# Designs tried in a protein design chat: VHH binders against UDP-N-acetylenolpyruvoylglucosamine reductase (murB). Part 27

Target 1, 297 residues: UDP-N-acetylenolpyruvoylglucosamine reductase (murB), of Aquifex aeolicus (o66805)
Amino acid sequence: MLFLKNVPLQNLTTIKIGGRVSFYAEPSDLKEISLCIDFSKSRDIPLFVLGNGSNTIFGDVRGLVVNLKNLKGFKVKEIKGKFFVEAFSGTPLKDLIRFSVKENVKSFYKLLGFPASVGGAVSMNAGAFGVEISDFLKEVYFVDWEGKLQKAKRDELNFSYRKSPFPKLGIVFKVVFEFERSKENILPKYEKIRRIRKEKQPINLPTSGSTFKNPEGNFAGKLLEKAGLKGFRLKNVGFSEKHANFLVNYGGGTFSEVVDLINIAKERVYENFGIVLEEEVKLIESSGSDGWKVLGA
Short names: E, the ipSAE of ESMFold2; O, the ipSAE of OpenDDE; V2, 0.75 times the mean of E and O plus 0.25 times the DockQ between their complexes.

## First folded at step 17 (VHH; framework vhh_brivekimig_d4)

Design y3 (from u6 with S101T; at its last look DockQ between E and O 0.86; V2 from the best seeds 0.00; counts 0 for: pae E 2.1 > 2)
Fold by OpenDDE, look of step 17:
Structure y3 (fold): chain B 297 residues (1-297), chain A 121 residues (1-121)
Amino acid sequence: as target 1 above (297 residues)
Amino acid sequence: EVQLVESGGGVVQPGGSLRLSCAASGFTFSKYGMSWVRQAPGKGPEWVSSISGSGGKTEYADSVKGRFTISRDNSKNTLYLQMNSLRPEDTALYYCARDETRGYVYGPDYSSQGTLVTVSS
């Protein structure tokens, strides 16, 4: 495994925005993950785990970005009509979605809107249409910050709305899902959701998914729209004309522009509705000697 | 400030030879191991060769073993890579990197332009 230096991050995110990171690595096994942890500790620099980059926007970062894309693949065991799927964290979620649809699995297809990795989805507790990825988890294997492989059952882990115990506990290595076959054909429902996404979300543009979490009793997209932010653009970045809660890079967008837009949005929604929006997207930049700065956290 | 500047790349025919150079500054050159890494178009970076600070120990990737020779001149703060029997698959941007203690292998530093080697008939 090589530790790359001064790596541009823009192509590592779905929104195609990013500065440079000091170090970058792509571990292929457990040992190399541990090596990454040792590397960061030995240099006293922060470590950021990157999935598919679908929920992250980068500025310049002093530290180590660890991309788990090489840890991919899943295996399936069927026992008494249930599917137990062991998947590495770098596995594209879409691959599991495809499997679930093929096998007529109940409800998991609802997560088709997330261009994330399994690990990424778990780390953010990705959810849509009444389900969360944690609903399907049986157990999680993760590397703790001491570089040791750990295992936890789902009931031992605290998940909530767009919250997971990761990366606090460590780096997700692989997970085991438990799927149940649906009694009815899920394909029509799957196609319906796919159609809705196509119609209502900017799926063909560089985005970072939902920008804000839904406030209790509300939808961030609706609040943003009412606040006049749908289609609002600042230079090369703007809120989508299709969905006000999606930031779009129209080419050459910068981290600064994203931050400005987010601040404008938060301010307007607060002024209009008295609601404080919370970012769902991760804004990561270096704060110099202070390590990672996650804006909005 | 650590600076590494690669040179010597060019276009050669299969079976040809090139010698790459890396000029180092900003650190005590002889105290550090040095490596060559390369990145072919559309591929990830690949480790090519390493040499100890004194030059007494060298290592090579299997793909270049017997064809490439890494060397250094500590009096000139320069790292070299003699490439013989070049193949089309050797086509890549070549970077030099300073090794750190604890056995970490650095890949390309993308703040550098590297030096382009093109092997084609």
Scores: ipSAE 0.384, ipTM 0.749, lowest interface PAE 0.9, mean pLDDT 92
Fold by ESMFold2, look of step 17:
Structure y3 (fold): chain B 297 residues (1-297), chain A 121 residues (1-121)
Amino acid sequence: as target 1 above (297 residues)
Amino acid sequence: EVQLVESGGGVVQPGGSLRLSCAASGFTFSKYGMSWVRQAPGKGPEWVSSISGSGGKTEYADSVKGRFTISRDNSKNTLYLQMNSLRPEDTALYYCARDETRGYVYGPDYSSQGTLVTVSS
């Protein structure tokens, strides 16, 4: 494994916005993950975990970006009419969705349309249409910030709306899901949700998914739309015409433009509704010699 | 400030030879191992060869063994790569990198230019 230097990040994210990172690595196993942790500690620089880059927008970053793309694949065991699916962190979530639809698995298909890796989905507790990825977890294997492999059962882990104990506990290495076959044919419901997502999501423009968490009792997209921000454009970035909560890159968008747009949205929603929006996307930037240093975050 | 400047690249025919140089400054050169890494257009970086600080131990990727020789001159703070029997698949940007105590191997520094080797008829 190589530690690449001064790597441009824009093509490593779904939104296609990013500065350069000091160091970059793509570990393929536990030993290499431990080497990345050791590298970060020995140089006293922060370590950022990257899957498909579907929830992250980068500026210039002084640290180590660890891309888990080489940790992918899953195994399936059927025991007593249930599926136990062991998936590496870098596995595209869509691969598990495809399996679940093929096997008529209850509920999991509702998570279709997240361009995330399994590890990324677990780390944000990805959820849609009344389910969250943590609803299907049996156990998580992770590498703690001392470089040791750990295992935690679902009932030992605290998940809530868009909150996960990862990466605080460590780097998600692989996950075991428990799936149950549906008594009913799920294909019509799957197709209905697929159609709804296609109609409301900006499939043809780079994005990092939902920009803001839904506030209690409300929906961020509706608040943004009522504040006049659906389709609102600031230079090369904007909120989608299809779903106001999706920040999109029209080409050549910058991190500073993203920050400005987010601040405009927060201000307008607060002025109109008294509601403080909270980001769901991760905004990562550090500059100067005393920039952001967050080991194990 | 650590600086590594690669040179000696060029266009050669298959079977030809070329010697790359890497000028080092900003650190005590003899205390660190050094590596050559290459990156072909549109492909990921590939480790080529490493040499210890003293020059007493060398290692090579299987693809270059017997054809390439890594060496160093600690009095001139310079790392070398002698490349013989060149093949079209050796075409790449070549970068040098300083190894660390724990054996980390750096890939390309994307803020530097490297030195381009082109092997073609």
Scores: ipSAE 0.378, ipTM 0.693, lowest interface PAE 2.1, mean pLDDT 88
ESMFold2 (binder alone), look of step 17: mean pLDDT 79; pTM 0.806

Design y4 (from u6 with G33A; at its last look DockQ between E and O 0.64; V2 from the best seeds 0.00; counts 0 for: pae E 11.8 > 2)
Fold by OpenDDE, look of step 17:
Structure y4 (fold): chain B 297 residues (1-297), chain A 121 residues (1-121)
Amino acid sequence: as target 1 above (297 residues)
Amino acid sequence: EVQLVESGGGVVQPGGSLRLSCAASGFTFSKYAMSWVRQAPGKGPEWVSSISGSGGKTEYADSVKGRFTISRDNSKNTLYLQMNSLRPEDTALYYCARDESRGYVYGPDYSSQGTLVTVSS
């Protein structure tokens, strides 16, 4: 297995911002995942699991980034009108969305707004339009930090708003979804959501999705807009003109610019509304000898 | 400090040949298996070939088997890759890397430039 050194991270994120990481690996099976864990432990360096990079922005990182993109594919079993879909963590969520639409699956199409992998989506408990990915989970196979494959049922795992038990429990390896066929044609609803996203979100620009979580009883995008941050730009990064909760890289954006914008946004929203915004996006950089630093966590 | 410096790349026509070299320093060269890895434009890194420390054992990716030959001169701390019958799909940056004991390869190091092989008509 290859452990690459000094790998640039910018092309591994959807916002196209990132420094360099000390080590980088793309495991293709369970054994190689375990090897990655051993590698990190033997060197006493932190390990970060990367999906499609749709919810992460990197600075320079001292450690190991593990990309699970080679663990992809899903299989389907239909039993008594239900679909049981086993999908590897590196599987693009869009592939499952496509399947769900084709088979007229109930509700899962609502997750079309996440350019994430299955593992990434599960790890962040991705949600939109009243559903969360954890709503569809039957069981999760994951590699614990001892390098052993574990299995847990959905009811044994604690999910909440934009929270999952991963990566605390380990690295998501594969999951089993349970889908139900809709009694009505979901295609019109799917197209409606697709249209709304196109109109309301900067889908054609480098972004990292929602920057902040929605505070209880509020929408982060609305608060940011009211605080005058919609379209607010700092050098090569700014909040989108379409959606105030989306950061956009206009070319050559840096991690520092992102951090500055986030801090400005948090400050303004607090000053105006007394609300403390919490980051949904993961900001990852080295904290020197202390390992990973996740800003806003 | 482990240092690996690749050389020998260039532009060749399909069916042509090139010989790459990798100069190693900073470690006991003969104690380590060595590998060649390449990265084509827009693609991820691909393992090409490996050779044991003594040179007695070699392995090749299916895509290069029968066309490429890995070798080493431990007296010169140098790794080689003889590439024959080159194809356009062989176009890539080529890196050498040191294999580690636990079955992983230490490298390539993207702080280095590798050596560019371009196969085109």
Scores: ipSAE 0.314, ipTM 0.695, lowest interface PAE 1.0, mean pLDDT 91
Fold by ESMFold2, look of step 17:
Structure y4 (fold): chain B 297 residues (1-297), chain A 121 residues (1-121)
Amino acid sequence: as target 1 above (297 residues)
Amino acid sequence: EVQLVESGGGVVQPGGSLRLSCAASGFTFSKYAMSWVRQAPGKGPEWVSSISGSGGKTEYADSVKGRFTISRDNSKNTLYLQMNSLRPEDTALYYCARDESRGYVYGPDYSSQGTLVTVSS
């Protein structure tokens, strides 16, 4: 494993925006994850966990980015008509979606269209169409910030709307999902949701997904649209014409442009509706001060 | 201070060859293992090859094994990468890196330009 210096992050995220990070590593096992933690501690620098970069936008970062892409794969055991799926953190979520559709698994297909890793999805409690990834968790294996492998059962972990105890508790290493076969054929429902996602997502422009959480009793996308921000562009970034809650990169967008656009959106929505929008996307730069924590959202 | 300077990149046809060099200064070169790392357009960094301080042990990524040869000349403080049978997927910026004693390697300083290898007809 290498600890690379001064790495540009833009090509490691789905939005293709990023500054430089002091150090970067791609661990492949528990020993290498422990080395990353030791490296961060010995240099007194923060450590940031990265999957597919589908929910993260970076500025310049003085720290260590740990990319879990080399921790891939999953195993399946079927017991009494249920599937227990053990997946490494870096496994693409789409691989589990494909498995779930093939085996007619109830509900999990609703999470299609997230370009996230399993670990990334768990760390943000990814959700769509009335389900969240935590609804399917049985156990999480993680490396705590002392470098020790830990196991927690789902009922020992607090998940809520777009809230996860990770990475606060540690680095997600491996998860166990429990899936249940549907009595009815799920393929028609899966295909309907695929079509809805394709029609409403800005699939031709780089993005980090939804920018803001839905406030209680409201939808962030509709509030942004009513504030005149659907399709609004600030230099090289903007809110999508297809869905106002998707911040997109038109090419050459910068972290500072993203921050400015987000602040404009928060100000307009507050002025028009008295509602304080909360970010779903993680904004990470060195202007924070917390070791071991992400800087945004 | 530690300095590593890459050279020898260029444009080459598929099936062609190139030899990269890395000039080292600011440390006792023979005491450290050295590595080559590459970053293709739009992708993250990828380890290519490593060589021990003495030059007696080499390792290669599966994607380059049998085509690339890492070597060093400790009298000239220089690391080399001989690249044969080049493919379009080998197109990347190539960086050299010093291996650290704790079993991990500090990567290249991206403020340096690296050396660009382009494989195209």
Scores: ipSAE 0.000, ipTM 0.399, lowest interface PAE 11.8, mean pLDDT 85
ESMFold2 (binder alone), look of step 17: mean pLDDT 80; pTM 0.811

Design y5 (from u6 with F27Y; at its last look DockQ between E and O 0.76; V2 from the best seeds 0.48)
Fold by ESMFold2, look of step 17:
Structure y5 (fold): chain B 297 residues (1-297), chain A 121 residues (1-121)
Amino acid sequence: as target 1 above (297 residues)
Amino acid sequence: EVQLVESGGGVVQPGGSLRLSCAASGYTFSKYGMSWVRQAPGKGPEWVSSISGSGGKTEYADSVKGRFTISRDNSKNTLYLQMNSLRPEDTALYYCARDESRGYVYGPDYSSQGTLVTVSS
């Protein structure tokens, strides 16, 4: 495994915006993950875990980005009509969705359309249409910040709306899901949800998904639209014309433009409604403690 | 500030030879091992060879053993890669890297341009 230096991050995220990171590595096994943690500690720099980069926007980063893309694949064991699916953290979520649709698995198909890795989805507790990925978890195997492999059962882990104990506990290595075959044909419901996401989500422009969390009793997209921000463009970035809560890159967008646009949105929504919006997207620049690992943690 | 500048690339025929250089500055060159890493078009970076700070120990990837020779001149702060019996699959951008303690192997520094080697008829 190589530790790359000064790596541009823009092509490693779904929004295609990013500065350079000091160090970058793509571990393929547990020993290499532990080496990445040791590297981070020995240089006293933060470590940021990257999956498909579907919920993160980078500026210039002084630290180590660990991309889990080489940890791919899943194995299936069927026992008494239930599927136990062991998936490596870097496995694209869409691969598991495709399996679940093929095998008529109940409920999991509702997570279609997330361009996340399995590990990324678990680390954000990805959710849509009344389900969250944590609803399907049986066990998580993770490497703690001392470099040791740990296992936690679902009932030992505390998930909530867009909250996950990862990466605080460590780097997700692999996940065991429990799926149940549906008695009803799920394909019509799958196709309905697929159509809804196509109609309401930007597909043709790079994005990091939802920009803001929904505030209590309201929807961020509606607040942004009422504040005149649907389709609003600031240089090379803007809020989507399809859904105001999706910040999009029109080409050549920068981290500073994203920050400026987010600040404009927060200010306007506060001025119009007295509501303080909170980001769902992760904004990472410099060495910031707002990464997945904090120094000394 | 550590700086490493690669040179010596070019276009050669299969079976030909090239010698790459890496000029180092900003640190005590002789105290650190060095590596060559390459990146072929459309491929990820690949470790090629490493040499100890004194030059007494060398290692090579299997794909280049017997054809490439890594060396260094600590009086000139320069790392070399002698590339013989070149094949089309050796075509790549070549980068040098300083090795660190604890067994870390550095790959490309993407703020550097590297040196391009093209092996074609």
Scores: ipSAE 0.391, ipTM 0.702, lowest interface PAE 1.7, mean pLDDT 88
Fold by OpenDDE, look of step 17:
Structure y5 (fold): chain B 297 residues (1-297), chain A 121 residues (1-121)
Amino acid sequence: as target 1 above (297 residues)
Amino acid sequence: EVQLVESGGGVVQPGGSLRLSCAASGYTFSKYGMSWVRQAPGKGPEWVSSISGSGGKTEYADSVKGRFTISRDNSKNTLYLQMNSLRPEDTALYYCARDESRGYVYGPDYSSQGTLVTVSS
């Protein structure tokens, strides 16, 4: 297995911002995932699991980034009108969305706004329009930090708003979804959501999705807009003119610029509304000898 | 500090030949296996070939088997890749990497430029 050195991370994220990581690997099977874990442990360096990079922004990182993009594909079993879909963690979520739309599956199409992998979406408990990906989970196969494959049922796992038990429990390997066919045609609803996203979000620009979580009883985007941050730009990065909760890289953006913008936003929203915004996006950089630093965590 | 420097790349026509070299320093060269890895434009890194520390064992990707030959001169701390019958799909940046004991290799190192092989008519 190849462990690449000094890999640039900018092209591995949807916002196209990132420094370099010490080591990088793309495991293709369970054995290689275990090897990655051993690699990190033997060197006493942190391990970060990367999906499609749609919810992460990197600085320079001392450690191992593991990309699971080679673990992709899904299979479907239909039993008594229900679909059981087993999908590897590296599978693009859009592939499952496409399947769900084709088969007129109830509600799952609402997750079309996430350019994430299955594992990434599960790890962040991706949600939109009243649903969360964990609503559809039957079971999760994951590699624990001892390098062993584990299995857990959905009811054995604690999910909440933009929270999952991963990566604390380990690395998501594959999942099983349970889908139900809708009694009505979902295509019009799907198209409606697609249209709304196109109108309201900067889908054609490098972004990292929602920057902040929605505070209880509020929407982060609205608070940011009211605080005057919609369209606010710092050098090559700014909050979108379409949606104030989306950071956009206008070319050549840096991790430092992102951090500065996030801090400005948090400060302004607090000053104006007394609300402490919490990051939804993961900000990952080295903390020196202490391993990973996740800002806002 | 381990250092690996690739050379020998160039432009060749299909069916042509090239010989790549990798100069190693900063460690006991003969103690470690070595590998060649390549990265084509728009694609991820691909393992090409490996050779044991002594040179007694060699392995090749199916895509290059019968066309490429890996070798080493431990007295010169140099790894080689003889590439014959080159094809357009062999176009890539080629890197050398040091193998490690647990079935993984250190590299390629993206701080290095590698050596570019271009196969075109």
Scores: ipSAE 0.378, ipTM 0.724, lowest interface PAE 0.9, mean pLDDT 91
ESMFold2 (binder alone), look of step 17: mean pLDDT 80; pTM 0.813

## First folded at step 18 (VHH; framework vhh_brivekimig_d4)

Design ctl (from u6 with Y104S V105S Y106S Y110S; at its last look DockQ between E and O 0.01; V2 from the best seeds 0.00; counts 0 for: pae O 15.5 > 2, unsure alone 63.0 < 65, placed apart)
Fold by ESMFold2, look of step 18:
Structure ctl (fold): chain B 297 residues (1-297), chain A 121 residues (1-121)
Amino acid sequence: as target 1 above (297 residues)
Amino acid sequence: EVQLVESGGGVVQPGGSLRLSCAASGFTFSKYGMSWVRQAPGKGPEWVSSISGSGGKTEYADSVKGRFTISRDNSKNTLYLQMNSLRPEDTALYYCARDESRGSSSGPDSSSQGTLVTVSS
C-alpha cells in the first residue's frame, strides 16, 4: 500500500471541487487500515474516510484521506425468506439496490440514487422516501481508533436523522444487512421513485447531493426556493434549477465559492423564515494556527 | 532536505517510447526504495512502479506490465522509467517518490512539478 503526498481531491468527489490533501491511501484489508491509523497517529494529523465522495467538498487539507474503494463486494445468505447481506464498506450502494430490486426486497429500493458507498451511506445514515439505511442494519464491523476490529449489533448503535456513530467509533469495514422479500411486486414503486429522482435532481451537473438537512417540520429545498435561491448562481457554483437543495458545480467551482453560497443561503432563509439551516454536505478544510477542522461536519 | 527532480517527458505518438529520469539529493539514495506515480488529466493518482534500494526487486501496476521498466543508477542518484509501446491512456503527469521506510513510498513533495507525458495521434 502507498501513502501518496499532495494529492488533488477534486476528481475523487462527485462535485468535482477539491484542494490538495497532504497524504492519501487506498487500503485493501484490515492490516492496511490499521497502518493508515498508525500513519495518522505517528504524524499527528487527522484522518478522513472517503467512499465515493458523494457528500463531501474539500478545500486544502493537512491530513490523511483514506479511500475505501478497494474494500468492495458483498455476499448473501437466504434463510427462511430473509436475506442477510454482508457488504464491504467500499461497495457501491447501487450494487445492493440492484440486488434488492432483482430479489423483490421490501423498502430498500427507496434508497436508489445515492452515489454513495455502503460505508459512506452508513456513516451519514442515508435516507430517502421514509426509510434510512440504519433500518436495514444488523451488524457493523469496524476498525476502532486503536486499529482493532470490532463488531457492534444494531441495538448497540445510535442512529438518527442524518446522524451516525461512525466514524466516531472507527472506520466502517463491513456491514451486515437484513432484508425481507416483499409480498407485493416492488418494481412499479421502484420505477416511480426512479423517475421522480431523475426529474427533480441535477443529472448533468456535478453535485454532492443535498446541501442542507431538512429542518423540523420543513423541507430545505422548499425554503430555499421560497427565498429565491432555486437556480441562483454565484460565479461557478449555484443551487440547481431542478431542486434548490442541490448545490452544483458549473465548471471550475471552488471551495470558497461553495462556502460563500452556503452562507448566502443560510442568511436568506433565516431572514425570511427565522430558520437556521444545517449542512448535510461535509465541508472539509484545514485552518491556520487553529489546527484541523471540518466545516459543517 | 530530500529533493526529487523529474525530467524526460514530452509528446509522442502511440507506440512510441520515452525515458523518464528522477534526480535525487539530500539522502542516501541507495538505502531507499523508489516509486513512479502518475496522474492523468481529470483522474486520481495511480501508482506505476516501484524498485528496491539495491535495484534487485521491481513491481509494476497491471496497466503497465511488459511495457514499462523501472531502473536506478545508485552511483548517479538517479531513478529511471523506460516507457515503451505507449498508449493514449498513458498520458499523465509523472512524478517520483522515495519510500518513507523500506516497505513504502510517498507521493510528490508540494514543490514538485513532475514531468508531463502526452501520447496522441
Scores: ipSAE 0.000, ipTM 0.266, lowest interface PAE 15.2, mean pLDDT 84
Fold by OpenDDE, look of step 18:
Structure ctl (fold): chain B 297 residues (1-297), chain A 121 residues (1-121)
Amino acid sequence: as target 1 above (297 residues)
Amino acid sequence: EVQLVESGGGVVQPGGSLRLSCAASGFTFSKYGMSWVRQAPGKGPEWVSSISGSGGKTEYADSVKGRFTISRDNSKNTLYLQMNSLRPEDTALYYCARDESRGSSSGPDSSSQGTLVTVSS
C-alpha cells in the first residue's frame, strides 16, 4: 500500500468537487487499514474514510483520506428462508440492491439510487421511503481506533435518523445483513421507485444527494422551494431545478460555492419559517473540528 | 433594519444598456460585500456579480462577463450594476443582496422587491 501525497479529491466525490488532501491511501485488507490508522496517529492528522464519496464534499484537507474501494465483495448464506449477506464496506450498495431485487427481498430495494458504498451507507444510516439501512443490519465488523477488529450486533449499536455510531467507534470493515424474502413480487414497487427518483432527482448532474436532513414534520426540499431556492445558482453550483434539496455541480464548482449556498439556504429557510436546517452532507476541510477521527462517505 | 431597494430596471432592446441601483440602509455598507442576483421567468435565482466591501474585488458570472460591471459608492450606500450589450436571456428580476461574512452572496433579501429588466425586440 502506498500513501500518495497531495492528491486531488474532486474525482473521488459524486458531486465532483474537492480540494487536495495531504495523504491518500487505498487499503486492500485489514492490516492495511491498521497501517492507515497508525499513519494518521503518528502524524497527528485526521483520518477520513471515503466510500464512494456520495455524501461528502471536500475542500482542502490536511489529513489522510482512506478509500475503501478495494474492500469489496459479498457472500450470501440462506438459512431457514432468510438471507444472510456478508459484505465488505467498500462494496457498492447497488450490488446488494441488484441481489435483493433478484431474490425478491423485502424493502431493501427502497435504498436504490444511493451511490454509496455499504460502509458509507451504514455510516450515514442511509434511508429512503420509510426504511433505513440499519433496519437490515445484523452485525457490524469495524476496526477501532486502536487498529483492532471489533464486532457488534445491531442491537448493541445506536442508529437514528441519518446518524450512526460511526466513525466514533471506528472504521466499518464489513457488515452482515439479514434479508427476508417478500411474499409479494417487489419488481413493480422497485420500478415505481426507480421512476420516481428519475423524475424527481437530478440524476444526470453531479450531486451529493440530499443536502439537508428533513426537519421534524417537514421536508427540506419543500422548505427550500418555498424559500425560493429551487434552481438557485451561485457561480458553478446550485440547487437543482428538479429538487431543491439537491446541490448540483454545473462544472467547475468549488467547495466555497457549496458552503455559500448552504449558508444562504439555511438563512433563508430560517428567516421564512423559523426552522434551522441541518446538513445531511458532510463538509470536510482542514479547519474541521472532528479531530483525527473523521469519516466521510 | 436592513433595507435594500433596487431601481433602474426597464424595457430595452437587444444590445441596449441599463444601469441598476441598489440603495442600502440599516447596516454599515462598506463592511459588507454586495451581490446582484437575478431571477428569470420560470427559472430559479441566478448569481450575477459580486463586489467586495472596499470595491477592490469583483466577480462575474460567465454569462455576463465582459458585458456587466458591478460597482459601489460607499459614501452613498449604493450598489450599481452597469449592464451593456443586453440580451433577451438577461430578462429577469434583479435583486441586490448583502454578502455574508465569508464574502458569499446571501441571496436576495426577503424584503427586497427587485427591479425588472426586460430585453425584447
Scores: ipSAE 0.000, ipTM 0.210, lowest interface PAE 15.5, mean pLDDT 89
ESMFold2 (binder alone), look of step 18: mean pLDDT 77; pTM 0.769

